Miniprotein binders against SET domain-containing protein 9 (SETD9). Designs and how they scored, part 5

Target 1, 299 residues: SET domain-containing protein 9 (SETD9), of Homo sapiens (Human) (q8ne22)
Amino acid sequence: MPGRLLRGLWQRWRRYKYRFVPWIALNLSHNPRTLRYVPEESKDKVISDEDVLGTLLKVFQALFLNDFNKQSEILSMLPESVKSKYQDLLAVEHQGVKLLENRHQQQSTFKPEEILYKTLGFSVAQATSSLISAGKGVFVTKGLVPKGAVVSMYPGTVYQKYEPIFFQSIGNPFIFRCLDGVLIDGNDKGISKVVYRSCNGRDRLGPLKMSDSTWLTSEIHNPLAVGQYVNNCSNDRAANVCYQEFDVPAVFPIELKQYLPNIAYSYDKQSPLRCVVLVALRDINQGEELFSNYYTIVS

## First folded at step 6 (miniprotein)

Design P18 (from P1 with F43M)
Fold by ESMFold2-Fast, scan of step 6:
Structure P18 (fold): chain B 299 residues (1-299), chain A 80 residues (1-80)
Amino acid sequence: as target 1 above (299 residues)
Amino acid sequence: SKVFVWIRGSDPEKVEEIVRRAKEIAKELGGEVVVRVEGDYVMIVVEGLSEEDAKRLAEEIRKIAEELGVKVIVTIKPEK
């Protein structure tokens, strides 16, 4: 909640005021802010916004149907135009059909990673990086990622240029900077985690969720929401993915917003929600780790 | 109990009147009101009502919408 968030920021501010400048400088130097790099001769988008939207809708629709027994609760409070898309499935449930296979299927019989594989022909997951001391990385765990595929999303709280992010930026390597200065804080710990959960609670209306918070847990619902763990390319590891910015259109299906792993820091009805996807630069085989042409900068 | 109201494809002045009247009635019943615009829909959510007060609110909102010629969907969910 906003009140709890403000108290948290005030407590961090009090600690900050009693810290010496050398400590703050060392902390910032240890974990510098990240910046997306787009070469001058390159376009900032590899695929169209329509292709991004189509991929996200395809995946999210499959996740929704896989968990239909739980999702039917939110459908009961949504407009008839939304419910009509699922009329046949709702009719089966209303008739009290007790077929084991049918009920098992609708009760999320597949893990999200398997749904991703069935939907796009590949799956991805976080694991220990192949790079020494890099911690986590993201791997193609099954199938083949074709060039131009949306392979991951960068989760986190979205901050506009004018919004306060100072304390969240200290020692935080998971802040993605968009070309227009919008920031996404994908850190799954500390104050960043508290902020995301507070915003998610602010925007939630009963069982109707407006964003995915499960990327903060071990029970991830959107298997694409691992983008913050993709490591930067190096001389020994060529880039095979790149970051691309995407604004959620106003026509995005309301029942599928629960799978978007991003939330705006401030509630602004006029601004579209910013998301960031990772797009394959080449075909990527099963077992390969993802590496981005996303560069960190130090100031 | 919670009351959910969905309003679509209507004159903005009429929608604002429904929202205004819903807020007044909800506050008289001791409910907390949240209003959101989601794409082409205006959603009103009222929380903290007894089941009886939720039914009364839902019926009053339906009457207001009918008077204004606006189509609304009103659903009641029990708090658990």
Scores: ipSAE 0.005, ipTM 0.448, lowest interface PAE 10.6, mean pLDDT 77

Design P19 (from P1 with F43I)
Fold by ESMFold2-Fast, scan of step 6:
Structure P19 (fold): chain B 299 residues (1-299), chain A 80 residues (1-80)
Amino acid sequence: as target 1 above (299 residues)
Amino acid sequence: SKVFVWIRGSDPEKVEEIVRRAKEIAKELGGEVVVRVEGDYVIIVVEGLSEEDAKRLAEEIRKIAEELGVKVIVTIKPEK
């Protein structure tokens, strides 16, 4: 039944084209029509940038400490002011504790999902969607998500308005369009995957990684990096999360950048790195699937 | 070997002078230079050097930074 498949592809292509054409053809950031088609119920930000930053730092710091024996190796290339944050842990390692751990093969580290639960009181993961034919979805696997919590991040390569995204855009439903025209390509396959890995390799400083690339694999290090699999709301499934844009501040700890699931396409970026988080619109119970509101009407 | 020079928050003119002189020395030694800005840090990465030339570059950069009163951390990593 190819007719139904072609209709679905055409509808997705139409939605993609709507997000893409305003950026290229008409410089739609200056088009007053853009403001008319965003409902008043649509909010640019639901929580403060300070709350987003605090949440990300809390989770990333816990992930860093969870495998500290591996992370301590990168501290040798970082300034004393970074090393001093971890002075007590480095002193313990220098006392030979790590030699005993290696000898006894003791597993004291937690899985990333468990670290998320310990830090925020809930965990999320991708699984088969409750929607027929939707493929993947994202579920609350443990705990309770309170209203206003950051529950996920939209991973992928960040493109400025005028940067080339031609081949990556063909048939790709995972391109997120920010209000200012910045695009994030969260596709984990094909050319999009190759581009992200290339940028990740470009930005690497020896053993220090400047972005997370594990969201492209089955072994995910940042458990929040599943946002591209969150399905759109419908008449049968109400939205329980919304997208919120976040710019990584200059004061972001360099040793924690390895957990950011986004990377700029251009090396000589003069702007802060754009990220996108998903924020809970209500309390979400264990076992519930996440559904996002887009508020964008495409006729 | 790779040489990493980490410079934290300083007079922009002094940082630029360190970058300029590091590029000159690296080119003389046949190394390739990449300069990055990460938050409050300016990071100079030099690749394609022998261990001996990497140590020489590191020492010259430390001397330049001391002359300018700028704090730097210089690390050398071997090819993996």
Scores: ipSAE 0.006, ipTM 0.498, lowest interface PAE 9.9, mean pLDDT 77

Design P2 (from P1 with V45I)
Fold by ESMFold2-Fast, scan of step 6:
Structure P2 (fold): chain B 299 residues (1-299), chain A 80 residues (1-80)
Amino acid sequence: as target 1 above (299 residues)
Amino acid sequence: SKVFVWIRGSDPEKVEEIVRRAKEIAKELGGEVVVRVEGDYVFIIVEGLSEEDAKRLAEEIRKIAEELGVKVIVTIKPEK
């Protein structure tokens, strides 16, 4: 990697005039959805980073293959080391393009929720919460979620400790606070939506997207990207999922980054991308609503 | 048309030379240049070029990379 280019980018970042304005200063710290607290009796992580990575790769790989006709265009611009992973599928695609007659074969693309079901044995989706006046909630719509499964991801723009989070923090219950002070803004409306889309456009490599922006639309590509709508536990609704922080490793396949529902607010290649997953605390049956433990991870 | 370039970092000075010369040529042709570092690769995208200028840029980048012994992948795509 050219160190001169990295120094130029870092010097430009250092000239950034605006500083971090914590949502705490704007009186949002009392909202349980934005608070994460880990008691000494609890572990920071319920499952290993390897288990999180394995689950995300399995789901994203299945989504990529389900949409292979469109994804083959992205592969055309990627290094040979990436293309070789799909060599057999590309050979079939090339022959298909040359055919003039279809033997009444239908190309069927499964919906993202169906791919999730085929891949992990369950599906989740947002719907009207079972709680009065809670608005949206997230439900297991098909199958069975086993204890320890990654059941959802918390989408949104990732702000480092000293980065500005101005107007988007006002009246926003969807800002998640990580233990190290990193914030994730999962609001799908207003200025938060504009910021995420701007960052997504900034980081795009031609037709290759470096993050998923479809969670902001009616046509969601990553069916896990509904975590911001999971309601907090209460006296009459026990938690069945908990939050777990995850850093995307440098080795993460570039062609699958388009399914990550998180993006860094500022360009900083020194820090790995922060994601947040929701992990099942018990087996969760079809039809059940997800309720998060906003303050802890339980052992 | 758009020109996409992937450079695998083998020698930082040689990669910087390719990027520098690519930017100069793109500027002469009136293109807009974006450079990104992704893992072991440096990615360059040049937008706002005619089809002929995109082909010229791609050919020049390939020649420079071959001269310096650096592996590059250059792809041209029409504007949509």
Scores: ipSAE 0.012, ipTM 0.535, lowest interface PAE 8.1, mean pLDDT 78

Design P20 (from P1 with I73L)
Fold by ESMFold2-Fast, scan of step 6:
Structure P20 (fold): chain B 299 residues (1-299), chain A 80 residues (1-80)
Amino acid sequence: as target 1 above (299 residues)
Amino acid sequence: SKVFVWIRGSDPEKVEEIVRRAKEIAKELGGEVVVRVEGDYVFIVVEGLSEEDAKRLAEEIRKIAEELGVKVLVTIKPEK
């Protein structure tokens, strides 16, 4: 029957259209980001998970309070314990309750990079790299980064080791490979961008976002979400940061998830969300470019 | 209109009962149900409801939660 054959072909094509294809798998092994070299003697973690969590919570809470006029509607839909927490913080700061009256203005008091500076004592931003080749780099734009500080996050869609990567895997230099085989696709263009936005829309709970999507735009809300633009070290550009993997704990405050620049490709409540942070290996001064100590080996 | 339900730190069987009943009522009213588990929170969103049906669903969920001794936050947002 012609109608049944066409339907079967269409269903097979729809499955194939968005699946991982053999030539993508073959090309993935040659992508510079699919292999990650870590020196045998290097520690997997430079700072504790507790230190990473503490830093992220400190920064995200400051961002949330700074943008409180946009957060009032989100707070209204959250449990009373969460609302009480922020009411107490506002009482301590003696912030005018007029902030809620001005919600239509939808304007932050400070830019995100200024909040980062006020919170951690430094700020970072992407700019044209100091390398002679065209491309982006990440610079300390203000303040001093102390050794052991979280200075950046590697944004992107998180794929478990057995999950298919669609056409975004081909020639993509922004796929970060974790030691356990988890991949993070930090490409801000093309199919990778569409996939991240789709996952963000899937997980959105009304006005409450479960991940930060602004790293895909010119108006970045989480100023740490620039890690994919950090270049690898070389003989004349010594490493000053290293990658560290971090799993978001289940008890992470839901109202702050909007600042996490990572989202799982598939909804999996059994596994924690994987993030990757960049940690300072030494004190880094204002004006210095960040360079990582991990190498990508192409087979 | 959309109905948002937040459930925190409760017996899994009681939470599952609230979710089950919410789905049944939402189906009767023609709504679409999405359930998410986020840390200690179980979040239910029901979309595609009239304002009147959203209020009815919210009230029924509050009654179910009260019967089960579970604290819930139920909010209604116009879908525009």
Scores: ipSAE 0.025, ipTM 0.522, lowest interface PAE 6.9, mean pLDDT 77

Design P21 (from P1 with I73F)
Fold by ESMFold2-Fast, scan of step 6:
Structure P21 (fold): chain B 299 residues (1-299), chain A 80 residues (1-80)
Amino acid sequence: as target 1 above (299 residues)
Amino acid sequence: SKVFVWIRGSDPEKVEEIVRRAKEIAKELGGEVVVRVEGDYVFIVVEGLSEEDAKRLAEEIRKIAEELGVKVFVTIKPEK
């Protein structure tokens, strides 16, 4: 143990190290998405981590199967048991199709939004917000979102609380602040875009992508990856979704990581990958716009 | 060419031995080695090898894995 003088210096150095966070906070202090208020009696989760994981796996497996022929290079790099797993899942899907169509038919690849609809019973997409000055918003484009459903994910580069986030934080309304100080930079332009793409390239294992980068393009692969465009609630628009933090478990299937719209800024993987999902607070009908609050729900 | 090796987690000591020997052989061949742990898999990626040296490394890793009773999956990809 260090003496009293050294302990004081170490406490000062620790505090100094995190003083970079106040500078970032000042740039984002007027954006509700970056300032999360938690009431004393709150809980931070509306649904279980198991429910979040189950939903993500269900959607990502469906996306993988929809594009199975293009996954052959990835499958050639994995154990035969992984290929067998997906062949078995395809056989179940083909059995269902045969019940609906009494003929041999060459199946076309569906758009990701169609897969989401077939998998969860709804689809979402970004469009011009119903609010005159808000720019983009996110809408339920098809189906019905039941209360407790994972409706969207907040994409972007994940910064641990000790990690520097300087120039990309300036004037950036798309930085989400987690309760533990982890930040997610969901900006799809400028330096934020360059940083995400750099991290994505760094983490590739040949044809295996460890994160989804398509949310930065017009051709999105994970249709849930639109959470940064969800507008905050107002006096005229009640919140119908809330933010929930989720840590990707170590046992997450490697071939499905290509659909995770988040990546760690630093390669040092002492912590699990943080994701943020948006969860429905009520049933949401087709045509409705999503509105979030930055408050944790009181339980 | 690049050599990709996947080892599903089992006996940690045997996995470490495969990694150690793979690094040694890759270094002798002038390759650059990256080791990553992803869930229940340990990945070894070796870059900067000729096609012939990549095949030699892959075969030697398979031999080591067989010796230790560990199942590995080895794939070679051309660099571009």
Scores: ipSAE 0.136, ipTM 0.607, lowest interface PAE 5.8, mean pLDDT 78

Design P22 (from P1 with I73Y)
Fold by ESMFold2-Fast, scan of step 6:
Structure P22 (fold): chain B 299 residues (1-299), chain A 80 residues (1-80)
Amino acid sequence: as target 1 above (299 residues)
Amino acid sequence: SKVFVWIRGSDPEKVEEIVRRAKEIAKELGGEVVVRVEGDYVFIVVEGLSEEDAKRLAEEIRKIAEELGVKVYVTIKPEK
């Protein structure tokens, strides 16, 4: 029971309520699904880790290539095994310098949201929620989100269960709790913002950033990094996305880590970096707001 | 000038020796050293070196790596 997490209190209240009705208590022991909103074949993961990785790599690679003139400078400090992946693009830039300069002067790079649309067939963005509360929400702004798609990521500083998160936790509704006790602090203000920026500066490798910090600003580079603003489902708004945990594998391309909107609180490379994605539970149409389950997917 | 070093190797003892020696040389030259592990690579960045000292550091690191049979990638960039 975390008193600061209303979802946890609601879940506890529902369990407590059914405890004192004998016939419901019997039904609960035989059909616990009546107490939660989960899919039939529900696990702790809706899609495979390979599908999550594939989606993130596809989006991040497209973002990298869209900003290639700036990224080519970063490539100059990286190993030959990384540079070789982009040799064709580097050769084209060198061979056609006049043509490329003229074209560059005539056009700008695409906005991140447009890159997302071109790569996944949809785009999402933060806007004023459809809820009367006048808070923020996340909408499908273009295209169609198919069932099983990665729609968003939950940004923020990642805390292991043994790490202190005392001051950051005070009055903070944006702390996501993973099943293993790992916490992600997605608050874009106050001490949480300062901590994330400090960790980002700590982990930089010269000009190479190891995490995305732009989700803390108005100029977001990774358009998926809006997950903390997705509202919980309610009686009037059914859930259409769910949370799924994902560990960044060691094979993840170093030049693309700059788009990951998560960073570990302590520098401990023994543990993989934890990320959280939001996955579509159904096809979601353009104009729809995203709503997450207030129950965790069960394994 | 800044010196960027990427060390790739499966033998942690040999990699650790390269890192130790690189740190010693960098400190003797008055450079600020940062070491990080990323995937299969150990990354070293050294800042605050003159161009001449940066070249010397890079050459020494390459020699140590060759003696130990470890592959390293060294890049020098101007500062300021």
Scores: ipSAE 0.065, ipTM 0.585, lowest interface PAE 6.7, mean pLDDT 78

Design P23 (from P1 with I73W)
Fold by ESMFold2-Fast, scan of step 6:
Structure P23 (fold): chain B 299 residues (1-299), chain A 80 residues (1-80)
Amino acid sequence: as target 1 above (299 residues)
Amino acid sequence: SKVFVWIRGSDPEKVEEIVRRAKEIAKELGGEVVVRVEGDYVFIVVEGLSEEDAKRLAEEIRKIAEELGVKVWVTIKPEK
């Protein structure tokens, strides 16, 4: 138990953390990533929630199977109903370990971006933007992105409308504002990184991860988790993707939650986890940079 | 050793009773307890136990679940 002094500091921090500061609202309003202008035609979802869910499950299932040696350990702590889905693979893993060490079959493991390509027919990655002042951008690195495809996800800590976002909002260009006021902080450094890692540690159950934290590192496990680096469209760079909000359904497989690049700021919230996907507005060719149509005037 | 417990789709009062009694036994054995709700599952993780105490806890949890008519999955894993 913390002493009186520590409790006093925690109570002060808690009050400070939940304190409304008007300049935070001003700072968020001036940040291009949190100021969204959405034309009437783009307020409707481009694809169904069923299509988003299907795509995410397809990609995450492929990532899970690709890393089965490590995932089999996680499965050992999960219920029979989950383990039974992988029963045949678990039997092979236990029986064939010695054989696989002596055969080329062990080399079936692919990099995450290769799994994305095999699963959806394309891959994406962050690189230096074609725009001189933009820093990072996101490119189609392989294959063809068809119109209506989920091409990326906006990673980060999810804040409900009334939850405090104090230090993280200061000079942060990576805060995404949803139409209902939910915020997603996709900054991969500073206090935002510390907050995401803290939430990830809070929710972790031994080897079982409830969210992906690798988007904060150079070794990304979910290759879709680069959406915060997609630049806004301009007069000479037409939008080819749009943002679409998606709530993770209660039926989402527990063993695949480790690939979701989002985490709720508040542990005990009963609200579904908010995610944001980027959806292709047209066919996008290999080598093209992604540009979003995202500008909402808040009032 | 670590003890992993999963409880599915049962009477909330009975699940709460299992969690409460599991916490009591784990604390007596010096273990740390983490409880999470995921969909229709309640997940209990107990860490910091000897192999013998982990087996004892697992057996006690199974007895409590049987007593209450609740199905549980219990797995013991060595700590590194």
Scores: ipSAE 0.077, ipTM 0.588, lowest interface PAE 6.3, mean pLDDT 79

Design P24 (from P1 with I73M T75I)
Fold by ESMFold2-Fast, scan of step 6:
Structure P24 (fold): chain B 299 residues (1-299), chain A 80 residues (1-80)
Amino acid sequence: as target 1 above (299 residues)
Amino acid sequence: SKVFVWIRGSDPEKVEEIVRRAKEIAKELGGEVVVRVEGDYVFIVVEGLSEEDAKRLAEEIRKIAEELGVKVMVIIKPEK
């Protein structure tokens, strides 16, 4: 019987999965390196979901508190269980005029990149890539990124495997494909931009936004939301980050959802919101450009 | 004016009744209604109401919730 040979071929096939696949039928003449293979032995996750969640909550909480004058108005429209978490800060703000009259210096709000630096010890931003033909890239602008840190998020509209994504996929290099067939469209232009804004408006709860739309603009509120501009590694540029999928838990704080740079395409979905983070494979120094690997690495 | 309603209820039949009756009243008053489920809460937004109609809608929703023994938070905000 050829069972041993067939088993070997099946095991070899099972070792590979596609991660980054744009719409192939419309991109047949394009670079074949848009396809990403993930070996079966590769871990889909380099750090725990708890570490991802902890990092996102730490950053988003700091962004929320930095903008508390605006957020306190939004809190007035939220349930008591949410408002109670900020009761002490709301009491101080109500009496703030008396307190500020006796202060020698006013407190100022920080830029999002400064908040990121204060919370994680580093900051990142998009700039012109070190690669001659790549356009944009993402750089560590301040501090040190330690191995295992969440360094960026892949923004965009989330499509389930059965949802149509035809026109948005044409000539679009910013579609990320998850292992389960979920797609994330991180293009900040054209039809993709219109779709994201439409979904953001659809899901809004009055003044409370359920996703971040500022990554579509030059004034980004979530400084992590630059992952679509991270270039792929090459022989001349070693990978220093990898992609990791993350599902937003049902108990995620409602007041912090405004910083999530992802939104589901379909209304009334019961599935958790899919996000994708980029995780550091090594310590990354100030001034270095981020490069993603072609494969998920087993650590 | 806008009316924001947060309904906390473990009984889906009672929550659906509040949502149904709120939609009927809002439609009568010419308001635009959006309903969302968020965690343990059902959230209703009604837009395009006069200050008087917003107050009337809020009062009626509070009465319905009290009849059904469901906890609601109703907030009225002026829109310009």
Scores: ipSAE 0.235, ipTM 0.680, lowest interface PAE 4.2, mean pLDDT 79

Design P25 (from P1 with Y41W)
Fold by ESMFold2-Fast, scan of step 6:
Structure P25 (fold): chain B 299 residues (1-299), chain A 80 residues (1-80)
Amino acid sequence: as target 1 above (299 residues)
Amino acid sequence: SKVFVWIRGSDPEKVEEIVRRAKEIAKELGGEVVVRVEGDWVFIVVEGLSEEDAKRLAEEIRKIAEELGVKVIVTIKPEK
């Protein structure tokens, strides 16, 4: 008979009616990031979906307005119902190129990390982990993260439980498994990177991007899109963040989708896009590294 | 030039007919067509058209939408 871990993996496999993928099961046993355990009596959410949505909209709206000179080009291609949200800013632009050029020249465009700070009161960024063997980690670089704040997002290609994720799963420590069996591949290298870029190109509506691909580069536009680099807690490092699943609602502003660091593997889905956020379990001070609880998925 | 078409989904059969006819005309003009559904909206992007062909496509799509009683937003943008 199999051990407790193998028995748990078999119970998870039973939830997949379409296809068993043994290497995904193997990755679950070797990569803590693909294991998510929530106690039976505990809710799988620390904050409400409304709070997550509100935070993401606030940050993405600020990023959009910070780059408005370029974004106004996209708005000219969108429906009147979208353009009307920005009519005051568009009216200023229509008053004359010289006026807008002078304002842009005098008004500095802020870096994404600074926008995050101005919006939420803190910034986060990836750097060398405080753990000797862990490589990268994520740090609070400025300000204070209050308990219950969304501090990062887990970027990557979203696979439904029946969708193939064969080669991408081999030796990949960045596959996150959701409670319903949805997978997110947050690897910024190799075939995973090629797949994400392909899906991003597929879903582009001319100049309008439907997802953020900049997390794959050195110039990150959504400063939250560093969640895959958050290290797991240990005896020496207590968890200060936890994972929370979030489905993008149908009413999500189309002009802000460019900041979502996730994309569906299959474009024909009627289902909402799955995202994963990391939420602060306590107040986190400037200079602290983020550490997550890893979870074992419960039936 | 690029042609952007936004159709609000009111009657799925009529929306499907607009998309079908738009693809047909775009193909005749040598354009590359992308169609996406975003909530209640169906978005069509046609790329690789001359300015004149883009105007022709936009006008034909408006006529089709008028025939079917469907509201569409059609915008043309020059390619770089």
Scores: ipSAE 0.012, ipTM 0.540, lowest interface PAE 8.6, mean pLDDT 79

Design P26 (from P1 with D40N Y41F)
Fold by ESMFold2-Fast, scan of step 6:
Structure P26 (fold): chain B 299 residues (1-299), chain A 80 residues (1-80)
Amino acid sequence: as target 1 above (299 residues)
Amino acid sequence: SKVFVWIRGSDPEKVEEIVRRAKEIAKELGGEVVVRVEGNFVFIVVEGLSEEDAKRLAEEIRKIAEELGVKVIVTIKPEK
């Protein structure tokens, strides 16, 4: 009946009116990367979820081992089999260092970007964009990024479809819109920064951090957490990366959640945590800037 | 003070009993309790307790876990 249909439309409008702010539409026109579009014939995933998970676990395990001595409280809470796994991995690393001691007498202290390089064969970092008006951009600083590699992650607070994002949307070019209506607010300033830090404190379990907050600081622990600074492609700058959505599986190791640069706005939902990765569309050489499209193309 | 409880157990019924009794004690002491499930782990966070009440809660939870044969780790952190 017409009355029922009109009520349904009014209730939907009423729910969305606080999420739809005129300035978010303006921000999307100035930063199209916050509006994701997938053509009907295209798939929204370039690589498998298993490949994404494998890459994240490999990088996060390497970061964990680099900080092994600082992880003692967390390790004491884990099953002995998990602790033994990290001890075995550390023993392999020590064997490598001992082989190098024929040439060098000291163990090197590794920065996160160096761990990324040793783990995946490349490193990325934010810097001033090659585009005059774009501000920040993301560059391959070392090594070679192979086609299909996870090259970056889009950090920020994750908002479910009906959750309010009113003030955070004003003048904010760093809101990523997922296909299902989930939003990720990757702004490192203002109210967005305060919200992320509040959620991070809320979700902390003693010595366990359930998300990475260091992407909000000058000392970044997860070197992949720079995706919000990747600029859009243009006529003179072809896209070399694309966005891909990823849900963190229930079997994700608890001790590695500290490296996930995303946090749910509300923890009362039993939905998996949404992440967004950037995947290489071609081999990308050292010194190249990353450029994204707001389409996911599979070929 | 905050009390953080990390429960690692294979028997869901025994874990539920620990959570139930922990909530009862926390409520009696005026604390606010949050329960989170992460894979095979169950976490209980209790906030708004004095240092003395936090120690009492931690001790009672350890006793309950020992009675049920479930391994728990209980950590107390002072609040600013």
Scores: ipSAE 0.053, ipTM 0.552, lowest interface PAE 6.4, mean pLDDT 78

